# Miniprotein binders against q9bqp7, part 51

Target 1, 240 residues: q9bqp7
Amino acid sequence: VPQNWFPIFNPERSDKPNASDPSVPLKIPLQRNVIPSVTRVLQQTMTKQQVFLLERWKQRMILELGEDGFKEYTSNVFLQGKRFHEALESILSPQETLKERDENLLKSGYIESVQHILKDVSGVRALESAVQHETLNYIGLLDCVAEYQGKLCVIDWKTSEKPKPFIQSTFDNPLQVVAYMGAMNHDTNYSFQVQCGLIVVAYKDGSPAHPHFMDAELCSQYWTKWLLRLEEYTEKKKNQ

## First folded at step 26 (miniprotein)

Design Qo1
Fold by OpenDDE base, fold request of step 28:
Structure Qo1 (fold): chain B 240 residues (1-240), chain A 100 residues (1-100)
Amino acid sequence: as target 1 above (240 residues)
Amino acid sequence: SPEMAKELVQSIEWLIKEVEELLRMGDPWYAIWMARLAVDFAEDTGDPELIAKVELLLAEALIKAGDPRAEEIIEKAKKIAEELGSPELIEEVEKVRKKK
């Protein structure tokens, strides 16, 4: 049990979007502060087993691709991910805010992969927006907050080039989503409550993306795990 | 090295526990992802018993998710169990199949 328990959900916020919600998605810039990001917390609190498996995978990939080939692969994965997020932001943004859609960004297998998911996405509330948990003192950058099949979700978009998961993108994904959810629910810049998470894995070959829906109960379970990681991080920083 | 091999097995055993916990939590989707990783690393060990064990765990996750690919994985595990001549593993395969 976490020593510093804090709820994931804010009882002072309604689950129903108020009619006064802005028609334009929120895009709060990430401030470079001394406050740790969700990603930093997760990276610095990996288990010995996670670290070992990641290193083993890296060594295997270097053996297969060479050192330069692995660097190129990593760079390409990052670039493809970035372009995919940019394309999604363009698709999900209101038309009035989009001067010129780069049509080339839309011509990707990843975009094709998520088309069936996008049909079920509506009511976009935030895109590429920073969140800060005021009490627990961590920050993150949300990909998307929108309704998926009528349920308001924190949506995290992932890219997979191969059928085999990119190990770095597999570990702690649910924790990242719930960390963002908890932060948003307690960030004064946001007036609404989110109770669900959605992880979408897009495929480069355009095969149908897999949605992973997390209900409020599952999110609460992952939130407990997140709090333990945050406590571990905080303790490690005090001992440094 | 033998030390790295031991550490790999220990890390796979950790993954197995994580998958079991995910299944208990009611997240079969993420359990499938983690189980696939366990299978990939188990294949690196060359230990057929360990491979069969993690394949069965993957099958359980697939069954809980309602994924039809579970049958293919069960058959793979069954083949390994038969090749090993392990009555215990064969019994485990049948137990997993009955969950379908």
Scores: ipSAE 0.797, ipTM 0.912, lowest interface PAE 0.6, mean pLDDT 91
Fold by ESMFold2, fold request of step 28:
Structure Qo1 (fold): chain B 240 residues (1-240), chain A 100 residues (1-100)
Amino acid sequence: as target 1 above (240 residues)
Amino acid sequence: SPEMAKELVQSIEWLIKEVEELLRMGDPWYAIWMARLAVDFAEDTGDPELIAKVELLLAEALIKAGDPRAEEIIEKAKKIAEELGSPELIEEVEKVRKKK
């Protein structure tokens, strides 16, 4: 149990849109400052076991691919992730996109993998948008806020290469989502709040992604775990 | 090394506890992801008892998610349990099968 609990939801906010909500999805720029990011907090509070398993996975990949091959693999995974997020932002934006650029982005198996999910996504409120928890003082960059099958969600898009998943994307993914949710709900740049999460893992081969829906109760349980990680991070920084 | 092998087993046991917590929280989908990771590392140990126990944990997560692949995993764990001649593992296989 965290020593200092804080609620994930803001009682002074509605989860319903109104006429004052912008018609174009919000894209708040990420500001680099002394406030820690969600990913930094999670990285710096990894358990001894998480660190060991990550290193073990790295060594296995190096044995399979060679050291240079592993470096190329990780670079390609990172680039494909960037392209995937770029494509999704373009697809979900109300602005028209150049056909040549979208055609290249749509050649990704990852985009094919999520097509059935995208047909159920509507009411896009934010894309690649910065969030800041005004009270707990952390920041993040969320992928998307939109309705999924009628429920407003923080949506996180991840890629996976079968059979070689990137192990970091497996750890702590729900904590990342609820941390963004809590930040959005207490960020003065936003006038609404979100109570649900959706994690979508896209497959390189185009296999259908499975939507991992997290309702408000599940999000609240993960929020408690996030608060513990943030508390641990804060205590470490007091001693440094 | 012996130290690395011990730490691998300890890390898998930690991962087992994480999967069990995810199941208690009612998140079988994330539990499946974490359990598959645990199976992958358990196979690396060469310890058939540990492999079977982690496979049964994956099967439990699959059952909670309504994923029919649970049966394939249960049968794999059952084969290991029979080869070991472990009545404890055989009983665990049947307990998981009854959760279907």
Scores: ipSAE 0.801, ipTM 0.919, lowest interface PAE 0.7, mean pLDDT 86
Fold by OpenDDE base, fold request of step 28:
Structure Qo1 (fold): chain B 240 residues (1-240), chain A 100 residues (1-100)
Amino acid sequence: as target 1 above (240 residues)
Amino acid sequence: SPEMAKELVQSIEWLIKEVEELLRMGDPWYAIWMARLAVDFAEDTGDPELIAKVELLLAEALIKAGDPRAEEIIEKAKKIAEELGSPELIEEVEKVRKKK
């Protein structure tokens, strides 16, 4: 049980968008400060088993690709992920803010993969927007807040080049999403709250992306796990 | 090294527990992802019993998700169980099949 329990949902906020919510998606810049990011907390609190499995996977990949091949692979995965997020931001942004859609960014297997998901996405509230939990003292950059099939969600977009995902992007994904939800729900820059999460895994070959929907109950369960990771991080930092 | 092999098995056992927890939590999707990872690492051990165990766990997750690929995974696990001559594994295969 977390020593410092804090709710994921804010009872003072309504789930209903106030009529005063801007029609333009929020894009709050991430301020680099002493406050840890969600990603940093998760990375520094990985279990010994997670660390071992990641290293084992890396060694296997190096054996298959060579050291230089693995570096190239990793760089390409990162670049493809970045381009995919940029393309999605362009697609989900209002037309007036659409800089000239680099048509080349839209011609990807990843974009093809998510087309069926994008059909069910509406009411975009935030894109590439920073969140800060004022009480729990962590920050994050969320990909998207939008309605998926009529439910307001924090959406996290993932890329997979192979049918077997990049293992590093597989661990703790639900925790990342709920951490963003909890932060947003208690960030003064946001007038609304989110009760659901969505993880979308896009495939390079254009095969249909897989949506993972997390309801409020499941999000609450992962939130407890997130709080434990945050406490572990805080304790580790006090001992340094 | 024998030490790395031991650590691999221990890490797979940890993954198994994580998948079981995810199934208990009602997240079959993430359970499928973690179970596929467990299968991949179990194959690296060459231990057919461990492979069958994690395949069955994957099958359970697929069944809970309503994924038709569950049957193929069950048949793989069944074949391994039959080849091993393990009545316990055969029984486990049948238990998983009855959930479908």
Scores: ipSAE 0.798, ipTM 0.912, lowest interface PAE 0.6, mean pLDDT 91

Design Qo12
Fold by OpenDDE base, second read of step 27:
Order: structure tokens, then C-alpha cells, then sequence
Structure Qo12 (fold): chain B 240 residues (1-240), chain A 100 residues (1-100)
């Protein structure tokens, strides 16, 4: 049990989307400060087993691709991910921003992969927007807040070249999503709250993306795990 | 190296526990993801018994998720168990199959 319990949901905020669908998604810039990011907390609190598995995977990939080949692979994965997020932001943004759409960004297997998910996405409230949890003292940059099948979700988009996601993102993705949820639900820059999470894994070959939906109960369970990771991070920093 | 093998086995055991916890939490999709990772690393050990065990765990996750590929995984584990002549593994295979 976390020593410093804090709820994921804010009882002071209504679960009902205010009827005023904001015509424009929020895009709050990430401020660089001494506050740790969600990603940093997760990276610094990986278990010995997680670190070992990542290193073992890296060694296998280097054996297969060579050192330079592995570097190129990693760079390409990162670039493809970035382009995919940019394309999604463009797609989910209001039509006025459409004029600057690089058509080349839209011609990806990843975009094809998520088309069936995008049909169920509506009511976009935030895109690439910073969240801050003032009490728990962490920040993050979330990909998207929108309704998926009528449920308001924090949506996190992932890319996979293979039927298996990139190992670096595999372990802590649910924790990242609930960390963003908890921060947004208590960030004064947002007037609403989210109760669900969605991880979408897009595939390079254009095969149908996999939606991993997390209901409020599952999110609450992962939130407890997140709080433990945050406590571990805080303790490690006090001893450094 | 024997040391690497030991560390790998320990890490696979850790993954197995995580899969079980994910199944308990009601997240069978993510359990499948972690179990597939466990299978990949079990294959690196070359230990057929360990491979069969983690494949059965993957199959359990697939069954809970309603993934039709569960049967293929069960049959793979069964084949390994038969090749090893392990009555314990054969029993475990049948136990998983009954969950379907």
C-alpha cells in the first residue's frame, strides 16, 4: 500500500462532459522545470528484472543487426513514432489546421492501422497537452484526450513494427496512462476528468490496430502501482 | 554463461508472476503481451520445460482474453511435454485446456 495515498479521480469534477464541446482541443505546453516527468519516474524505478530483460533484448538485436544496424533501427523506430504522432495530431485537430497537412505523413501503414479506431474517436478535448499533478509533484505530456466509443479516455498511441510492441514501452504503458489521468484530473488547467484509459497499438503493415481499453476499475488498480513507483523515485532522490 | 542462464531464468519467473498478477487484475490483453515476452526469453534458455510452462501461461491469458490462438499454444506445450515425457507437464497442459 502506498504511504502517500492520493485518489486518481477528483470528486469535485463532474464526470459529465460539459455540453460545451470545446471547439478546439487544449494544447498546454510542457514547462521544463525541476518536477520529474512520468517517463523519468518510470525509467528510474525499473526493476532489476526489467533492466536485465531490456539489456538482453538489446544484446540479441545487436547480434542480429550489428551495432550500427541497431542504432539505425532505434533511430528509425523513434522517427516513425514521432511522425505517427504528428500525423494523428493533424488528423484529430480541427479542420483549419488541415491545410498544413503533409500528405506524406498520412500515407503510412500506422495511419491505415488506426483507421478503425479513429472511427470510434470523437469529442477531442486535448492533444499533445501537458499535465501536472501539483500535490504528487510530477508532470507529463499526454497524447490525446477524447471519447472512445462514448467514454472519455486518455489515449496513448504506440507503434509496433512487429506483432510485439517495442520492449521499452511494454512494461509501464498502463502506468503512464493512469499517471496522466491522475494528473489531468487534478490539474487546474482542465475543467473535466477522465475515468478510462486507452492504449492503441498501431502496426506498420497497416493491419488493424489493437485497442487496449482500461475501465475505471482497472485504472484504479494501475494507479496504486504508479503511486508505489512514484514513492520509490522520491526515496531514491532523497538518498542521492 | 551459467550466470546469464540463471539471471534469465529469474527474469522469466518474474515475468510469469507479472502475468499472473495481470490476469488477477482482469487485464488479459496485457497479460498476453507479457507472456509472449516470457516465451521469447524462455526460448533463449533452450530449456524445453521452462518454454512449456510459459507457453501454458500464455495460453491461460489467451483463454481469458478470448483469443482463438490459445489452442495452438496449448498444442505446442503439449508436444514439448510429450517429448520430455513429463507427466507433470502433461497434467498442467490438460488443466489449462479445461479452462477453455
Amino acid sequence: as target 1 above (240 residues)
Amino acid sequence: SPELAKELVQSIEWLAKEVEELLRMGDPWYAIWMARLAVDFAEDTGDPELIAKVELLLAEAMIKAGDPRAEEIIEKAKKIAEELGSPELIEEVEKVRKKK
Scores: ipSAE 0.762, ipTM 0.896, lowest interface PAE 0.7, mean pLDDT 91

Design Qo13
Fold by ESMFold2, last read:
Structure Qo13 (fold): chain B 240 residues (1-240), chain A 100 residues (1-100)
Amino acid sequence: as target 1 above (240 residues)
Amino acid sequence: SPEMAKELVQSIEWLAKEVEELLRMGDPWYAIWMARLAVDFAEDSGDPELIAKVELLLAEALIKAGDPRAEEIIEKAKKIAEELGSPELIEEVEKVRKKK
């Protein structure tokens, strides 16, 4: 249990739209400052078992691909992820037209993979938008806030070249989502809140993406785990 | 090295406990993904008892998600348990099969 507990949801807020909400998705710019990002907190608080397994996986990949092959592999994975997120932002933006889109971004196995998910996504409220938890002092950049099958979600898009996700992100992806959710719910740039999460893993070969829906109860359980990681991070920084 | 082999087994067992917690939390789909990682590392370890144990954990996660692929995994674990001649593992296989 965390020593310094804080609620994930804000009782002063609703998840319903109102007339004063913007008609276009919010895109709050990320401010680079001294407060830590969600991903930095998670990276700095990995258990020794997580670190060992990641290093074991890395060495197996290097054995298979060689040092230069592994560098190329990781560079390509990063580029594919960046292009996938750019394509999704373009597709989900109400202002985007066909001539404003890079046609190569739209012709991707990853985009084919998520088509069945996208038909269930509506009411997009934020895209590639910064969140800051003003009390707990952490920041993040969330991918998307939209309704999925009628439920407003923080949606996180991931790419995978096979049925397994990229191993470094596997251990903590739900914690990342709920950390963004808690930050949004306590960020004065937002007038609404979100109680559900969705993690969507898209496959390079275009096979149907695998959605992981997290309801409010599950998000609250992951939130407790996030608070422990943030607390651990804070204690480490005090002792440095 | 022997020290790295011990740490690998310990890390797989840690990961298996994380999968069990995910199942108790009601997230069988994320549990499946983590269990598949555990199976992959268990196969890397070459320890057949560990492989069978984490395969049964994957099967339990698949059952809770309603995924019919659980049967394939149960049969794989059963073959290992029979080759080892372990009555405890054979009993564990049948316990998981009854959950279907």
Scores: ipSAE 0.808, ipTM 0.926, lowest interface PAE 0.6, mean pLDDT 86
Fold by ESMFold2, last read:
Structure Qo13 (fold): chain B 240 residues (1-240), chain A 100 residues (1-100)
Amino acid sequence: as target 1 above (240 residues)
Amino acid sequence: SPEMAKELVQSIEWLAKEVEELLRMGDPWYAIWMARLAVDFAEDSGDPELIAKVELLLAEALIKAGDPRAEEIIEKAKKIAEELGSPELIEEVEKVRKKK
């Protein structure tokens, strides 16, 4: 249990917007500052078991691919993720705000993998947008805030080359989502509140992605775990 | 090394405890995802008893999600338990099957 509990929701905000939102999704720029990012907090607070399993996985990949092959693999995974997120931002943005749509970005297995999910996404409020928790002092860059099957969600898009567990993005996905949610709910750049999360893992071969919906109760349970990780991070920095 | 093999087993057991927590939280989808990862590392360990135990945990997560693929996983764990001749594992297999 964290020593300094803080609510994930802001009681001064509605769980639904009370005023009309603009027709263009928010894209708050990320400001460089001294406060840590969600991903840095999570990386710096991995358990020794998480570190061991990640290293074990890396060694298996190096044995299979060679050191140069593994470097190329990881570089390609990064590029694929970047292009996937660019394509999703283009698909979910109003077309009149874009000078051109790159059809090569739209032609990928990952985009095919999520088509059935995108049909259930509407009311896009934010895309690739910075969030800051002003009280807890952390920052992040969320992928998307939109309605999924009628419920407003923080949506996190991930890629996987195979439809089996992929350790590089596995351990802390729900914590990342709820950390962004809590930050957005307490960020003055946003006038609305979000109670639900959605994690979507897209597959390179186009196999149907499975949506992982997290309702408010589940988000609250993951929020408690996020607060413990943030608390651990703060204690480590204090003792350096 | 022997110490690395021990640490692998301990890390898989840690991961299994995380899966149990996810099931208690009511997140069977993420529990399935994490349990499949645990199975992958258990197979890497080469420890048949550990493999069977983690497969049964995956089956529990699949049952909680209403996924009929649980039956295939239960049969896989049953085969291992029979090959080992472990009455305790055989009882664990049947206990999981009855949760349906």
Scores: ipSAE 0.807, ipTM 0.926, lowest interface PAE 0.6, mean pLDDT 86
Fold by ESMFold2, last read:
Structure Qo13 (fold): chain B 240 residues (1-240), chain A 100 residues (1-100)
Amino acid sequence: as target 1 above (240 residues)
Amino acid sequence: SPEMAKELVQSIEWLAKEVEELLRMGDPWYAIWMARLAVDFAEDSGDPELIAKVELLLAEALIKAGDPRAEEIIEKAKKIAEELGSPELIEEVEKVRKKK
């Protein structure tokens, strides 16, 4: 149990969605500063077993592909993820952009993979938006806040080339989502809050994505694990 | 490399414990993801008993999620248990099958 437990929900903020939704989703710019990001905290608090498995995976890939082949592979994974997020932001944005009219960006297996999920997404309130936990002092960049099947969620979009995912994004995905939820709920740039999370893994071949819904109870359990990681990070930095 | 092989086994066992916790939390989907990762590393280890044990854990996660692919995984673990001649593993296979 963390020594300094803090609730994921903000009791000073309405527990109901604002009926007067903004017409355009929020996009708060990410500002570089001294306070840590969610991904920094998670990277710096990996267990020795997580570190070992990550290194083992890297060495297997290097043996298979060579050093240059592995660098190309990781660059390609990053580019595919970036293009996927750009396409989703374009699809979910109410304003027309030059990127929305780029049909090559919208034609991918990953986009086909999520079509059935997108039918259940409505009331988009934030896209590619920075969050800061004003009390716990950490930052992040969330992908999307929208209703999924009537539940307001922080939504995280992932790509997967079956069957071997990029291992770094696998270990702590739910912790990342709940950390963004907590930050958004305690960020003065936002007037609303969320109780649920959704992780969507899109497949390159267009196979139907799996929507991993996390209700409030499950998010609360992951939130406790996030607080432990943040506490561990903070203690480590005091001794640096 | 015997130190590395031992550390690999210990890390897979750690990952299996994480999968068990995820199942207790009621997140079988994330448990499936972690269990698939555990199976991948267990296959890398070349330890057939470890492979069968983490495959059964994957099957439990699939059952909890209502995923019919659990039966295929149970059969893979059963084949390994029979090849090893391990009555303990065969019993574990049948225990998991009863959870269906």
Scores: ipSAE 0.813, ipTM 0.927, lowest interface PAE 0.6, mean pLDDT 86
Fold by ESMFold2, fold request of step 28:
Structure Qo13 (fold): chain B 240 residues (1-240), chain A 100 residues (1-100)
Amino acid sequence: as target 1 above (240 residues)
Amino acid sequence: SPEMAKELVQSIEWLAKEVEELLRMGDPWYAIWMARLAVDFAEDSGDPELIAKVELLLAEALIKAGDPRAEEIIEKAKKIAEELGSPELIEEVEKVRKKK
């Protein structure tokens, strides 16, 4: 149990409409602040075992590809992920015409992989949008907030080649999602609340992505784990 | 080195405990994901008993998710248990199979 527990949901955001529901999804710019990002917190609080396994994976890849080959591999994976997110933002944005600008971005196995998921996505409320938890003092950049099969979710899009060569995000995917959710629910830039999460891992070969849905109860359990990681980070940095 | 081999086994066992926690939380999909990672590192270790044990854990996660691929994994673990001649491991295979 964290020593400084804080709720993931904001009770002041119940069903009392004071609405502006703009037709364009929110995109709050990320401010470079002194406070840590979600990914920084998670990276700095990995267990000794997580660090060992990540290093073991890295050495296997270097043995296979060479040091320069590994560097090129990781750079290409990053580029593919960036293009995937750009394509999804374009597809989900109502202001852009997809016909002329995004044809190149739409041609990837990753986009093919998520087509069946996208058919169930509607009511997009935010895309590539910054969140800040003003009380707990952390920031993040969430991928998407939209309805999935009628449930409003924080949606996180991930790419994967088979096998899974970069494992860091695998350890902490649900913690990342709930950290964004908690921040958004307490961020004055947002007037709505989200209680569910969705993690979607897209495959390079176009095979169907599996939607990992997290309901409010599961999100609350992962939130407790996030609070422990944030607490560990804060104590670690105080000793520096 | 012997120290690295021991640390690999310990890290796989840590990962297996994380999978058990995920199952207790009611997240069998993420438990499957993490269990597959544990199997990959167990195969890297070359320790057949460890491989079979984490495969059975993957099978338990698949069963809890209602995923029929659990049967394939149970058969893989059964073959390892028979090759090792381990009565304890054979019993563990049958215990997991009965949960179907």
Scores: ipSAE 0.806, ipTM 0.925, lowest interface PAE 0.6, mean pLDDT 86
Fold by OpenDDE base, last read:
Structure Qo13 (fold): chain B 240 residues (1-240), chain A 100 residues (1-100)
Amino acid sequence: as target 1 above (240 residues)
Amino acid sequence: SPEMAKELVQSIEWLAKEVEELLRMGDPWYAIWMARLAVDFAEDSGDPELIAKVELLLAEALIKAGDPRAEEIIEKAKKIAEELGSPELIEEVEKVRKKK
């Protein structure tokens, strides 16, 4: 049990979209502060087993690709992910804010992969927007807040090049999503709250993406795990 | 090194426990992802018994998710168990199959 329990949901916020919610998705810039990011907290609190498995995977990849080949692979994965997020932001943004859609960005297998999910996405409230938990003192950059099948979700988009996922992107994904939810629910820049999470894994070959929906109950369970990771991070920083 | 091999097995066993926890939490989808990772590392270890164990765990996750691929995974684990001649693993395979 976390020593410093804090709720994931804000009882003072209504789940009902205020009719005055701007038609334009929020895009709050991430400010680089002394405040740790969700990603940093998760990376610094990996278990010894997670660290070992990641290193083992890296060594296997280096053996297969060479050191330079692995660097190139990692760079390409990062670039593909970035382009995919940019394409999604372009798709999910209102038409009035659409810079000329680079048609080449839209012809990716990843975009094809998520088409069936995008049909169920509506009511976009935020895109590539910073969140800060004012009490727990962490920040993050969330990909998307939108309605999925009529439920308001924090949506996290992932890319998978191979049938075997990029291992770095598989650990702690649910924790990342609930951390963003909890931060958003207690960030004064947001007038609404979210109760659900959605992880979408897009495939390079255009095969149908897999949606992982997390209801409020499951999110609450992961939130407890997130709080433990945050406490561990805080303790590690005090001892440095 | 033998030490690294031991640490790999221990890490896979840890991952298996995480999968079991995810199943207990009611997240079979993420359990499948983590179980597939466990299978990949088990295959890297070259330990057939460990492979069969984590394959069965993957099968359990697939069954809970209602994924039809569960049967293929069960058959893979069964084949390994038969090749090893392990009555214990064969029994475990049948226990998982009964969950379907």
Scores: ipSAE 0.816, ipTM 0.922, lowest interface PAE 0.6, mean pLDDT 91

